# Designs tried in a protein design chat: VH-VL binders against Interferon-induced very large GTPase 1 (GVINP1). Part 3

Target 1, 242 residues: Interferon-induced very large GTPase 1 (GVINP1), of Homo sapiens (Human) (q7z2y8r1479to1720)
Amino acid sequence: DKRLFVLSILGLQSSGKSTVLNALFGLQFTVSAGKCTQGAYMQLLKVEETFTEELGFDFVLAVDTEGLRAPEHSNKSKDRDNELVTFVIGLANLTLINIFGENPSEMQDILQIVVQAFLRMKQVKIFPSCLFVHQNVGEATATDQTMDGRRRLEQKLDEMAAIAAEQEQCLDVTCFSDVIRFDVNTHVYYFAHLWDGNPPMAPPNPRYSHNVQQLKSRILMTATQESRGNIMKISDVKSRVQ

## First folded at step 2 (VH-VL)

Design b8 (framework fv_bermekimab)
Fold by ESMFold2-Fast, scan of step 2:
Structure b8 (fold): chain C 242 residues (1-242), chain A 121 residues (1-121), chain B 107 residues (1-107)
Amino acid sequence: as target 1 above (242 residues)
Amino acid sequence: QVQLVESGGGVVQPGRSLRLSCTASGFTFSSYGVHWVRQAPGKGLEWVAAIWYDGSNKYYAESVKGRFTISRDNSKNILFLQMDSLRLEDTAVYYCARSLEYWGGDYFDYWGQGTLVTFSS
Amino acid sequence: DIQMTQSPSSVSASVGDRVTITCRASQDISSWLAWYQQKPGKAPKLLIYAASSLQSGVPSRFSGSGSGSDFTLTISSLQPEDFATYYCQQANSFPLTFGGGTKVEHK
């Protein structure tokens, strides 16, 4: 029947995330959109018929964790965030993790939750793919994709993986690449001055950005590889999200 | 640091041709879209033409469409503007500008110093 | 084409003054607007992009606001180096278009 690619976009806030999603897939026909009981926003997009055979899927289910950064009013808020993130990552064929600004330290809480979710999924043999999108970085960092910036991110991810592994008692994990397949040189994309505002709609085609085209190509390659192994059907997801 | 240097401007006669060049340094030229923006003496800014990072797509202002051709050589970090059938109205300082990495917007974060195109009596 | 109407054409101000410049698009351009500063004999410099985002290295006294078709650039406390001509630019669609410019000059 109908084949589905699930793309999750995870980050501190909605700013920029919908712009990234819409720019990657253009103006697609929305079949369904809404908020699920777990708190994630979902949008079902129809792939143009001319591309369905090449890509190996008919629809994209876009999942957004809008509101994840809401201030904690109790310890229960952290548990809800952990459950939401675990659900969203577990549902996805590919998860885009948005980092805002040049220093990921302010995102440590979210990165820890993400790493913990990946560790829990590894234990039940769920192996999601992920890519990092570093938004609103200084021009020099984006232009050169600075090795210092990449090393800093890798160091922070390794530190968070070690802490999460100790908390989850996973002795076989010492760095982030032990949690999921990750290469800082090929799985991180830097964007100078990506939209932080709230455009009413994203443009159908990204212009003048090599990094956008590279990210889009990586996403399509991942989707094509997944469709050969374990791509989902819409009916499978419908029963799970209802 | 990031530099864009225009050259090729000068004094021309109406109806003739001129080719402007813009040499880029200090960044990965092949990763950015680049534009030409002109400014007539004592007047405001007017966008002229744009080219995508890989040269696959080009855009022109209506006033220059059919007369100007934008192109780039990513192996040499050079942007070109071939100007044919020049008119007195084309008198201006021509700036080369780099486009920021935005999803649908074109903003100019770095500009060259400009090269003047003017006409003989 | 999207026409950008900028006002005023000039404004006389003193150091320390609050200066506001307005830009109006002939159609809805959402937040796809930039502001540039140009000093005599120099190339323009980007100040604000996406209507309200401050470019790196630009002083915090500069701010942009607005959406849809009406936009403003504000200089909260004018400094000596701020006497220049300011331009808005729509980034919504081709052809890209600029406002006519606003010259901020000494009283």
Scores: ipSAE 0.000, ipTM 0.434, lowest interface PAE 13.9, mean pLDDT 74

Design b9 (framework fv_bermekimab)
Fold by ESMFold2-Fast, scan of step 2:
Order: structure tokens, then C-alpha cells, then sequence
Structure b9 (fold): chain C 242 residues (1-242), chain A 121 residues (1-121), chain B 107 residues (1-107)
């Protein structure tokens, strides 16, 4: 039975999740892909054999919530979406929260669902790891990634945490870092302009390359530390997913 | 054609029990959360209880907590409300209501006709 | 609990009038508000959800607006079939709560 690292990615439909996954795992070989009974899309990726001993796992299971819709569509099921999100986060060793950045209402929507799920998990003493990936297709500015952008996200996360805590009657929660271990300076990655191959073969943006390497390093660090004995076997996933 | 039909209402004595049923048709019942909402004669609407699509989550208004139990049978498309220790203040028309989008508790897009619960002297 | 306050409790209007009903939440509820119409002896009918989204089959003369804690339902040109009681409902958190209702009566 082989060792499995489960990576979940959450985001609204059309949020550019595939671009981030391709940037992180461009050289990985896809072994299997499909939809599980809980409604998540899963893709099994084989780790290059040279690195399996160093990383401590043989495969990466990428879990996607492609079916998750923005609350502004209004017909979205809160109970079903919360259950799906909770399942996806609970299955994962690490969850990437993908925000496609320039619409504030869409950002509020995804943060509300995610923060609520993390707060509910805290109540049952499950403490998942997460990273935020904020895509912004507007004109790139260096400062958006280091000061103003991070400050705005932290303020929104704190607001959502306070609201969720009031709903769930959690007296000890006043900000997002009370919900999970989170540092806005190290757990948020900004991609102002990710290359999609059109026009093809353009030279890489130095800022893009730097952010991809930082995110990749954080994912690998989390995976190799294997904190809390959370590494699954492929047989374990079959019983939990099917 | 979505339909919700309530039954089980009637005249009851204080302190007794009564079970309401709501039979659903015209949609995949197991995909939707369903609620009970009541209305006392000449008064406004009061939310009573909710159950998620799979029955794993249940919610109650404080006024009925500990006395009422919501349940569902997805194989028969039936929602239940077991009402114990009934009080005169429980006099109302009880409506069964479906959540809007597949177990979303945001709003109620379809309602039954209601069933009246009242008390003998 | 989130308290929902509707005003007015009743309004007298004539066919063709513009009718405005307001609903205030005791705390911020974002846009998680629905509006219902109820005629005597009938079950409520959904008009508006997510504060401003018109339910399919509902006439365009009905509209909703607002966010946070203040919301409005507007009937731009009242028709004979619109004489009814209207309720707002917050869906932000349990327990779900309704406003006290606004009765639109014929003058």
C-alpha cells in the first residue's frame, strides 16, 4: 500500500484553480482522475520516484470542489456546501484556498464558507493546515503582495471569524488566527499575472516564478513534516471516499 | 410539479403528544432540507424546526426544544414532527416547507397547505 | 436570536399605487433575506430571495433591495391580486426568524 499526501483546493467556479495546480505539479504524472460520491473531483498524481523517500509519500491526491458556487446565485445549498467543504478540508493534509481576486463579493462568499467550516472543525478538535492563493488578473504591483493586499485579506478573515464565532457561540474566537494557525505574511501567496500559454512560450515573469517556488516549498515542507500522523494510504482513501 | 401535503393535525389535550407528517412528491426529496413553520390564528409566521437532506443535522426553535423532534424517511419521501408535552401556546397551522436549492436553508420555495393543531377544553 | 422588525404593520393603498415595505434586522445579515406573500387562508408564497433576486413566476413589479440590516420590498404598481400580508425572513443563522408582517389593504 503506498503513501498518499492529500491536497485539497477550494474555490468558486472559474477561479483559475487549474492554472495554480498546473504550475505546482506540471511535471507530475496523472495516474487517475474522477468524481467521488461526495461530489468532489479527484486526481491522483504520481511523485517522481527520485523524490519519494525525501518527501515521505508516493502519490498526491488533488481534491477539487469544482461544483462549489457563489452564494450570490442564491440557490446554493448551505448545508450541502458546508458538508462538502468540511469533507474536503477534513480529508486533506493541506488545503489551498483559491481566491480570484478583484470581486469583493465573491471573496466574501468563499471566505464565509471556509471560515465557518474551519470553526466547526475546531469544535471537534480537527486542526487542518491551509494556505491562501490570491489571483489578481489586473495590472501587477509589487506592493499588493506584501502590504495592502495582505492587510485587506486579514481584515476580511477576522470579520468572517467574528461573525462565525457569534453564530456558533464561541467566546474565545475574535480573529481568524484563533480558528486555525495562520500568519498572513507566510500563508498567503499572490499571483498578479499567471502565464496560461497564450501567447505561447513567453519568458517567465520573475515575480510569478518567485511566488510559485515559495508556495511549492511551503507545500513540500508541510508534507515532509508529516505532523499529526495525517498521511493516508491509498486503501484508506477508497473506504473514506467510496 | 412539486407538492408537499401535511397531515396529522387535529384536536389534542394539553400535555399529550401528536405526530405530524408531510408527504413530498415531484422532486428528489433526499436532496433537500425541509422545515416546519407554524402560524397561530391571526398571528405571524414562526419557524419551528429544520432537518438536513440526509437527516444528520437538526435545528429547533427555543420554544419547542426538548419537546418536539423532527425526522425524515427518505425512502418514503416523508417528513415528521413528533410533538410531545403539547401546550396551549402550540395552537397553530403547521406548514411543511422545502429549502430553495438542494438543502439550502436560505429560503422556502414551496410550502404545503398546512395542518391545524388545536386544543380541547 | 436575530430580531426582524417590519414597518408599517399595515398600509392602505389603491390599485396603481407604489407600495414600500421595510424590514430591519437587529444585526448584520448580509443579503440573507427573503420576502413572502400570504393571502388569507393560504400558505405563504416566495417572492424574493437573497434580498433582491426575483423568484421565477413572480411579476416584475415586485423588487427587493438592501443589504446588511436594512431592507425594502417595493411593489411599483399595485394590482388587485397584491392585497395580502407580506413577511421578511432572515436566513443568516439559526433560529430562522420572520418579521411581524405588513398587511396591504384596499383603501
Amino acid sequence: as target 1 above (242 residues)
Amino acid sequence: QVQLVESGGGVVQPGRSLRLSCTASGFTFSSYGVHWVRQAPGKGLEWVAAISYDGSNKYYAESVKGRFTISRDNSKNILFLQMDSLRLEDTAVYYCAREGYSSSWDYFDYWGQGTLVTFSS
Amino acid sequence: DIQMTQSPSSVSASVGDRVTITCRASQGISSWLAWYQQKPGKAPKLLIYAASSLQSGVPSRFSGSGSGSDFTLTISSLQPEDFATYYCQQAYSFPLTFGGGTKVEHK
Scores: ipSAE 0.000, ipTM 0.406, lowest interface PAE 18.5, mean pLDDT 74

Design n10 (framework fv_nepuvibart)
Fold by ESMFold2-Fast, scan of step 2:
Structure n10 (fold): chain C 242 residues (1-242), chain A 124 residues (1-124), chain B 107 residues (1-107)
Amino acid sequence: as target 1 above (242 residues)
Amino acid sequence: QVQLVESGGGLVKPGGSLRLSCAASGFTFSDYYMSWIRQAPGKGLEWVSYISSSGSTIYYADSVKGRFTISRDNAKSSLYLQMNSLRAEDTAVYYCAREYWGSGTYRYYYMDVWGQGTLVTVSS
Amino acid sequence: DIQMTQSPSSLSASVGDRVTITCQASQDISNYLNWYQQKPGKAPKLLIYDASNLETGVPSRFSGSGSGTDFTFTISGLQPEDIATYYCQQYDNLPLTFGGGTKVEIK
C-alpha cells in the first residue's frame, strides 16, 4: 500500500486555484486524471520516485473545491458550501486558503466560512494545518511583504472568529488563535502578477517565482512532517472519504 | 542595540515649515510600522501619524491632516515628518516610535521603542 | 474619537505603598489598552499591553486589569524609581488616543 498526503485548496470561484496548483507541482509530480464528487475535484499527484524517500509519501491527493458561494445564496447553497468546506478540511493534512485579488467582500466571505469550519473542527479536537495564499495583489504588497496586509488579515480573522464563536455559542473563543495555531508572519503568502510585462515576451516576475518556491518548500516540509507522524495509506482514504 | 534618534526640531515662525527625521538602528527597519507622537510642554501625549512598513498605508490625526506628511526611506532606515503651515499649537516634543503588533494569540498594537524626542517651537 | 479619562491627575505616596490609577474609555474597547511610563525628561516606556500583559523586562510590581470601559493600573510596593507620569492608551480604533496622564510623586 502507498503513502498519501492530502492537500485541500479552498477559494471562491475563479480565484486562480489551478494556477497555484500548477505552479506548486512541477518536476516532482505526475498528474493523473481528476474526479469530481459532490463539488470537490480530487486529483491524484504521483511523487517522482527520486523524491518519495525524502518526502515520506508516494502520492498527494489534491482536493480542489468547485468554488464557494453560489450566485443564488439560498439556504440550500449555503448548507452545501458549509458541508463541502467541513468535508475538505476534515480530509486534509494541510488546507490552502486561496484569496484572489484585492476584493474586500471576497476576503470577508471566504474568511467567515473557513473560520466557522475551523471552529467546528476544534470542538471535535481536529486541528488541521492551514496556509493563506493571497494572489494577484498590488505590487508593493507582494514585493516587500508589508506588515499592513498581515495586520489587516489578523484583525479580520480575529473579528470573524469572534462572530463565529458567538453564532456557535463558544464563549471561550475571542480571536482566531483560539481556534487554530496561526502566525500571520509565517502562514501567509502574497503573490503579485506572474509577469513583469505583457505576454508573450515578458520575463517572469522574480518575486512571484521566489514566493512560489517558498510556499512549495513550506508545503513539502509540512507534508514530510505529517507523513512521519501520521502516515496515511491509499486504502485508508476510501474509508475516510466514504 | 535598538535605537531611534530624532533630529530637525527648532524654532519656526507661524506658517513656516520643518522636516523632522528619525534614524533607526539595531533592527530591521523595513519590518516595522512607525509612528510620530507629540507632547506639548507640560501636557499629555498625542498621537500624530503612522506609516506601514512598506509606506503604502498612512494615517493622520485630524489636527494635522493636510499640513503634515509622513514618509520613510527603508534603504536608509529613516522616518520623516514634513510639517507645513505650522501653528502655535503644534509646539511640542515630537517622538518617533516603533510600532509592534503581535503575530501570536491576540491583536496587539503598541509602541515598544521610542526616540528621545526633538523639540519644535512655533512662535513669532 | 474614543476619549480616555484617567484619574487621579496626580498623587503622592510613600515608598512601599500600593498605588492605583484608573482609566475609563468613552466606549467599549474590549481589552485593547496599553499603559506607558514617562519619567521626567525621558521618552515614554511601555509597561503593560493588552490591558494586563507585562512587557518583557518590566518589574512584576506593575500590573493591569479591566476590560470594556473600565481599567486599572497598579504598582504594588512603590519604589523611588517609579516617580513618573503614567498614561493609558487605547488601540481599538483610530485615531489612537491617550489618557491625560497621572503624575506619581513620592511623599
Scores: ipSAE 0.000, ipTM 0.418, lowest interface PAE 15.8, mean pLDDT 74

Design n13 (framework fv_nepuvibart)
Fold by ESMFold2-Fast, scan of step 2:
Structure n13 (fold): chain C 242 residues (1-242), chain A 119 residues (1-119), chain B 107 residues (1-107)
Amino acid sequence: as target 1 above (242 residues)
Amino acid sequence: QVQLVESGGGLVKPGGSLRLSCAASGFTFSDYYMSWIRQAPGKGLEWVSYISSSGSYIYYADSVKGRFTISRDNAKSSLYLQMNSLRAEDTAVYYCARDIRYGYAFDIWGQGTLVTVSS
Amino acid sequence: DIQMTQSPSSLSASVGDRVTITCQASQDISNYLNWYQQKPGKAPKLLIYDASNLETGVPSRFSGSGSGTDFTFTISGLQPEDIATYYCQQYDNLPYTFGGGTKVEIK
C-alpha cells in the first residue's frame, strides 16, 4: 500500500485554479484522474523515486472542487457546496483556498463555508492546514496594497469566525487564528497576472513564476514535515471516496 | 416593495465632477453587494464598479479607475458614486443595481439617472 | 477581459414564433451567465440566471441553455410584450461584461 499526500484546492472554476495546479505539477506526473462520487475532480501524481524516502510519501492526490458553481440560488445547491467543501478540507493534508482578484469579496460565501468547516473540525480535534492564494493581483501592486489585502482578508476571516463561533456557541473562539493556526504574512500568496498587461500575446510575468516557486516550496515543506502517522494510504483514500 | 432610486445626474462640462446617490428600500441593504452599471445613449450595458456589503472591498472597471469612487452608508441605506475628471465618453444613464448574495446576477435595478458630459 | 458576442444584433418575428438568441464567450465561463430583458426607456430585468434557471415571476416561455463558451436564449411563442433588447452577462471574471444586445421586434 503506498503513502499519499492529499492536496485540496478550493475556489471557483474560472479563478485560475487549473493554471496554478498545472504550474505546480504538470501532466507529466499524472497517473490517474477523474471525478469522485462527492463531485470533486481528482488527479493522482507520482512522486519521483529519488524523493519518496525524503518526503515520506509516494504519491500526491490533488483534489479540485470543479463542482462548485457560484452562484446557485437553491437551498439544495447551498447544502451541496457546504458538504463538498467540508469533504475536501477533511480529506486533505493541505488545502489551498484560491481567491480571484485583490480581495476576498468574490469568494465571500466560500470563505464563510470554509471557516464553518474548520470550526466544526476544531470541535472534533481535527486541525487541517491551509494556504490562501490570491490570483490576478494588479501588475503595479505596491507593497502597501499587498499589505492592505492581507489585512482585509484577516479581518474578513476573523468576522466569519466570530459569526460561526456564536452560531455554534464556541465562546473560546473570537478570531480565525483560534480556529486553526494561521499567519496572514506567511500563509497567503499573491499572484500577479500570468502575462504582463494580461494580453494573450504578452510574455509571462516574472513575478508570477517567482510566486509559483515559493508556493511550490511551501507545499513541499509542509508535506515533508508531516509525520508518517498523518499520511494516508491509497487504500484509505479510495475507501473514503467510494 | 423592494426598490432602488438614483439621483444626482445632470449636465456637466468635461473635467467636471458629479456625485450620484442611490436610495435603497424594502430590503436589508447592509447584506448586499451593490454595483453601478451604465448605458451610453443607444448603446449596450457596461459594468462600472461594485462595493461589498461592509464597504471594505471595492472594484472598478479600468475605464473609470482613478476617476470614480464608490461608497455606501449602510445606516442610511444609500449607495454613492463620486465621479471626477468626467469625459464625453462617460455620458450615460447610470443604474444602481443589487448583486445577489450568492451570485453576481443583478436582480434589482433602479430607474437610472442621466449623466451628460458636454460643453 | 472576457468578450461576450451576441447574435443576431436584431431580429423581427411574428407573434407565436420561436425566437433564438446566441451568446459566445471568448473563454470558458462554465455556466456563469445571466440573461436580461430591457424594454425601451426602462431598466433591465433579470430573466435567467446561471445559464438555465428561470427567475421567479418570469414566464415559462423564456429559457436558456449552454455551458462553456456557447449559450442560447429562447422565447417559445413570442408575445407582443416581449418586444425588448436582450443582453447576456458573464460573471466568471471581473470585470463583469455584457453582450452587445439583441433587439427583438414584432413584424
Scores: ipSAE 0.006, ipTM 0.421, lowest interface PAE 15.6, mean pLDDT 75

Design n2 (framework fv_nepuvibart)
Fold by ESMFold2-Fast, scan of step 2:
Structure n2 (fold): chain C 242 residues (1-242), chain A 121 residues (1-121), chain B 107 residues (1-107)
Amino acid sequence: as target 1 above (242 residues)
Amino acid sequence: QVQLVESGGGLVKPGGSLRLSCAASGFTFSDYYMSWIRQAPGKGLEWVSYISSSGSYIYYADSVKGRFTISRDNAKSSLYLQMNSLRAEDTAVYYCARGYSRWLGEYFDYWGQGTLVTVSS
Amino acid sequence: DIQMTQSPSSLSASVGDRVTITCQASQDISNYLNWYQQKPGKAPKLLIYDASNLETGVPSRFSGSGSGTDFTFTISGLQPEDIATYYCQQYDNLPYTFGGGTKVEIK
């Protein structure tokens, strides 16, 4: 049986996920056909033979939650989304939380669902790894704009964690880092949209490449550590998904 | 060539105040995150504070939080550290350092020569 | 805060020897670790970033390895100009923290 690293991506936009996955794994991986299971869209990426021993896994299973509700959906839909999010986080070795654009309402909605899921998992002593990816940010603007963004994200996460903790009566939780290991300076990556049209509108942004490499490094280090004791086999995923 | 030159160190009594300055040259100062890092005589390095390129994002080590204020003036290519309520434990050489990776994680690729702050009666 | 434990605190070696110093993080910091050299009376100088990458202009006799919680810094063929104190530093989480330093002396 082959070794599998499960990478879950939470977000409201499907096209952003594909761009990030290709940038992270590019020529080192080949992609198999996608499959939809319990509202999650799954893609299997095969690690090139030369990298499998170094990384400690043979495949990456990318899990996408594109079915998350739009704002102002019914409470029934929200309960379903919370169940789905908890499932994919529980399945994953690492979860990427994809925030797209600058819409505060949509960002708040996805963050609320994610924080609630992590808090529920903390109650059953499951501590997943996560990273935030903020897409459609103008990296050509001052570096301070992304730093201000990190501070605002941290503040918003802390506020949501406190509210969720009060709602769930968890006195041990006062901020987001009490729910999951998190540092806004090292666990948040900003990506500008690259023009994919022909002809290109602008040359590639060097900072975009740097951010991709840092995120890739973090993902690979997490995967390498987990390969020793926590890595799944393909048969394990089949059992859990069915 | 990148250069960072600290000034403002000296002898001050406990409870006193002092302001350190760092003059930057040889690079676009407004593009870089800057830190203050200190070293007590005969001891190791301790990170003190961090400021973003425009000054909007600031972090302090717990040991100095509420007493020290980091600031910058990009028009003058200068970094500052206002130190209040000084204690004997703040005695150290204070280094101005540039953060290379900017905002994703910091390698301190250039350091000033340091300025000595002595807090004693 | 992430504690960085560095060992040994000091060592003495002969010119041409291989010198090894270690750095241990209190929690997983991936490869987010830098190494600095500080000569007596001077400011620190960056030698290695991201655990194993050699800074431009730094001699190839210096190298770094490790990930997670255990890191190693090596000088292959110690030279007289390498007399210095060496520090590791993590940047996985704020506050940034340094190891206690290893003083390298030549016999």
Scores: ipSAE 0.000, ipTM 0.407, lowest interface PAE 17.3, mean pLDDT 74

Design n5 (framework fv_nepuvibart)
Fold by ESMFold2-Fast, scan of step 2:
Structure n5 (fold): chain C 242 residues (1-242), chain A 122 residues (1-122), chain B 107 residues (1-107)
Amino acid sequence: as target 1 above (242 residues)
Amino acid sequence: QVQLVESGGGLVKPGGSLRLSCAASGFTFSDYYMSWIRQAPGKGLEWVSYISGSGSTIYYADSVKGRFTISRDNAKSSLYLQMNSLRAEDTAVYYCARVHYWSGDYYGMDVWGQGTLVTVSS
Amino acid sequence: DIQMTQSPSSLSASVGDRVTITCQASQDISNYLNWYQQKPGKAPKLLIYDASNLETGVPSRFSGSGSGTDFTFTISGLQPEDIATYYCQQYDNLPLTFGGGTKVEIK
């Protein structure tokens, strides 16, 4: 009978499973964790009692799909990735899509799978929320570099949407915004990643801290809107995960 | 059969260099993070380095940073460890291992090679 | 660095006994812990991942439990082939770190 917010994290490469959530929410209490039948890794996190009334949920279920396969695999492997991604996005109130490196073309295959999943969901009238998190970007604090990165991501998402629409016979779709509500200026966050193994270490860049706060604010706002609309009960998850 | 085979170990003097190789077979090499783990005679396991499937993400233990370089050649299904400025404390059996990455098991090493002995002594 | 402390460093037990090994992390690592078996003269073998999940092909007598900082590895019904050194390993943060190992011997 407790209220649950489901946060999914999609990514090709591992960025540390607890690190992102701890950075975003200060989550310290994991009630349970493990793999489900679909192969996703799940952690149940308890929201501090003081905040449960304000946020409208009691628990956060974090779902991790790190380690998704590259597209040069067999049809069976691609179908498995599509099934896993579709499951994870469909389960979530909000999906974080992690991108690593300088530009989205290095991640084009995972973006294609994600876009195809969103397009399939649109056909059954499911409209998930998503945010893109771009990590390991050396120029994350430079406005010009961030703007260029956003335009590249938007172009790539639009290309993937057009290809997926052609494959699915949805000729009314010409860009990613036709698939889900998406704004590259507000739904993409850039993080410089310091992978030196020296935690705890405060980020030296004030804009990095600002971006973390902006992402937290957006996630909490999305969670609050979802909880006021139609939040999931914890008993509902057990029947869907098993 | 999924298999990793290390080679290149041997006796080297302090300050010397050595290059280890690991040949992978039976799986799609480019899909996996690959790791080097070492074990000094009669001691426990120590993680040395890992490299992502594409080669873009690399990390080293502090004890080897600046001296060791991990690399891979996906076309040849091979992993390498270039070891420079070797010290007596680098003496160990070096294992090549595949990192289990499916559905969040990214840091578990599910397949290991037989190991290759590196001895640094005068 | 996250320090992993294993206890005991060695133990002796009889065939059929229940063997318990513990591992403590210097900070909260959730359930991001693996257990490995290393038989004399051989490479390590992954037995348990994510603290409690049994790797494919590993006998059901092996199990793991725990979360946060305290973890337990159990062999229910020790067999002669289980003579080995067992290691825990965390993957919550870099660098990856192993416990000191527990040597299991038959009486």
Scores: ipSAE 0.000, ipTM 0.409, lowest interface PAE 18.2, mean pLDDT 74

Design n6 (framework fv_nepuvibart)
Fold by ESMFold2-Fast, scan of step 2:
Structure n6 (fold): chain C 242 residues (1-242), chain A 120 residues (1-120), chain B 107 residues (1-107)
Amino acid sequence: as target 1 above (242 residues)
Amino acid sequence: QVQLVESGGGLVKPGGSLRLSCAASGFTFSDYYMSWIRQAPGKGLEWVSYISSSGSTIYYADSVKGRFTISRDNAKSSLYLQMNSLRAEDTAVYYCARSKYFWGDAFDIWGQGTLVTVSS
Amino acid sequence: DIQMTQSPSSLSASVGDRVTITCQASQDISNYLNWYQQKPGKAPKLLIYDASNLETGVPSRFSGSGSGTDFTFTISGLQPEDIATYYCQQYDNLPYTFGGGTKVEIK
């Protein structure tokens, strides 16, 4: 059975997710693509033979969630979104959390669900890795905006971890780093708009290529480390996708 | 019954202003991203703007950026579009629409539309 | 901006025919595409979301397929009430963009 690395992408807005995935992996690696019964879009990518021994896996399964609904506002939507997020994170060796815009408060509800899912997984000793991808950042003030955004994201994650821990009666947890290993300075990547204006053939934002390479390098490093202890087999996932 | 009802359309001269309203009923308005979508006479659909459920995230199409302002009043279950510096090419039926998911992907509920005519 | 190209611009078919409309995106949009029906003088109505999911209350004769850049919308067994203009719409990236529309008429 072939070895599989599972990469999941979570976010409120689908805007830009497919572009990031294609930039990271390219279409030449895609073996199959489709939607699973839980509502996530899955894309199976084959690793070139020259890299399979070094990386320790043969395939990458990229899992993208549909736009998630604000759970605070609907009990029915909250239950479904909690199930989807828990399923997606539970499958993943690495989860990318896509933040649309500059302010993490706009994603408060989703971050809360994500933190709760990670906290529950910690209780059963499952420790998936996560990275944050912040999209829609203006270039002119990027340094100031990203530093402000990092501080605000860390503050919000800590707040949500404390709330989740209180709800689960886990007095040991007071900040997000108690839930999962996370460094706001190295686990958050900022992407400016890929396209600025018409027509759709306009050149990509020059900084986009650099950010893609940095994120790709981090993903590959995480995948290489993960492949040594927590590899899924392709047959394990296909039974759920079908 | 879930419905959206637009109002405020009419005839206005180039350079003028107009404010559109959209009244929502039959659902929890504050849970949904809302959009304005327009259609010029005999032409296709053009997305204009959206606003998040809380009002904190807003986006505009380039054709209206700097001239139009989208806003909402969740207590009144109402969506607004303030249109300034109107041009002949802004002539269209304006629809308010609800995103099927809170942060938008499909427009599952539409109003009947309100006609805006910009002409001398 | 992502451009959506619909084909054909118009078509005429008989009741009971299979009608096919295509939509092509200028870049990969995964499955982030919706289809709408607009009858004369009326607001658009959502028929298909996320490329292939049938909206609640929409007749099963309507279907969608495709992913990436090429998408197809099909009406199996055209009915008189299906005379309308049909639009595809992508939501992979802002601004959201619509196809030019396909006018379906009965001969």
Scores: ipSAE 0.006, ipTM 0.418, lowest interface PAE 15.3, mean pLDDT 74

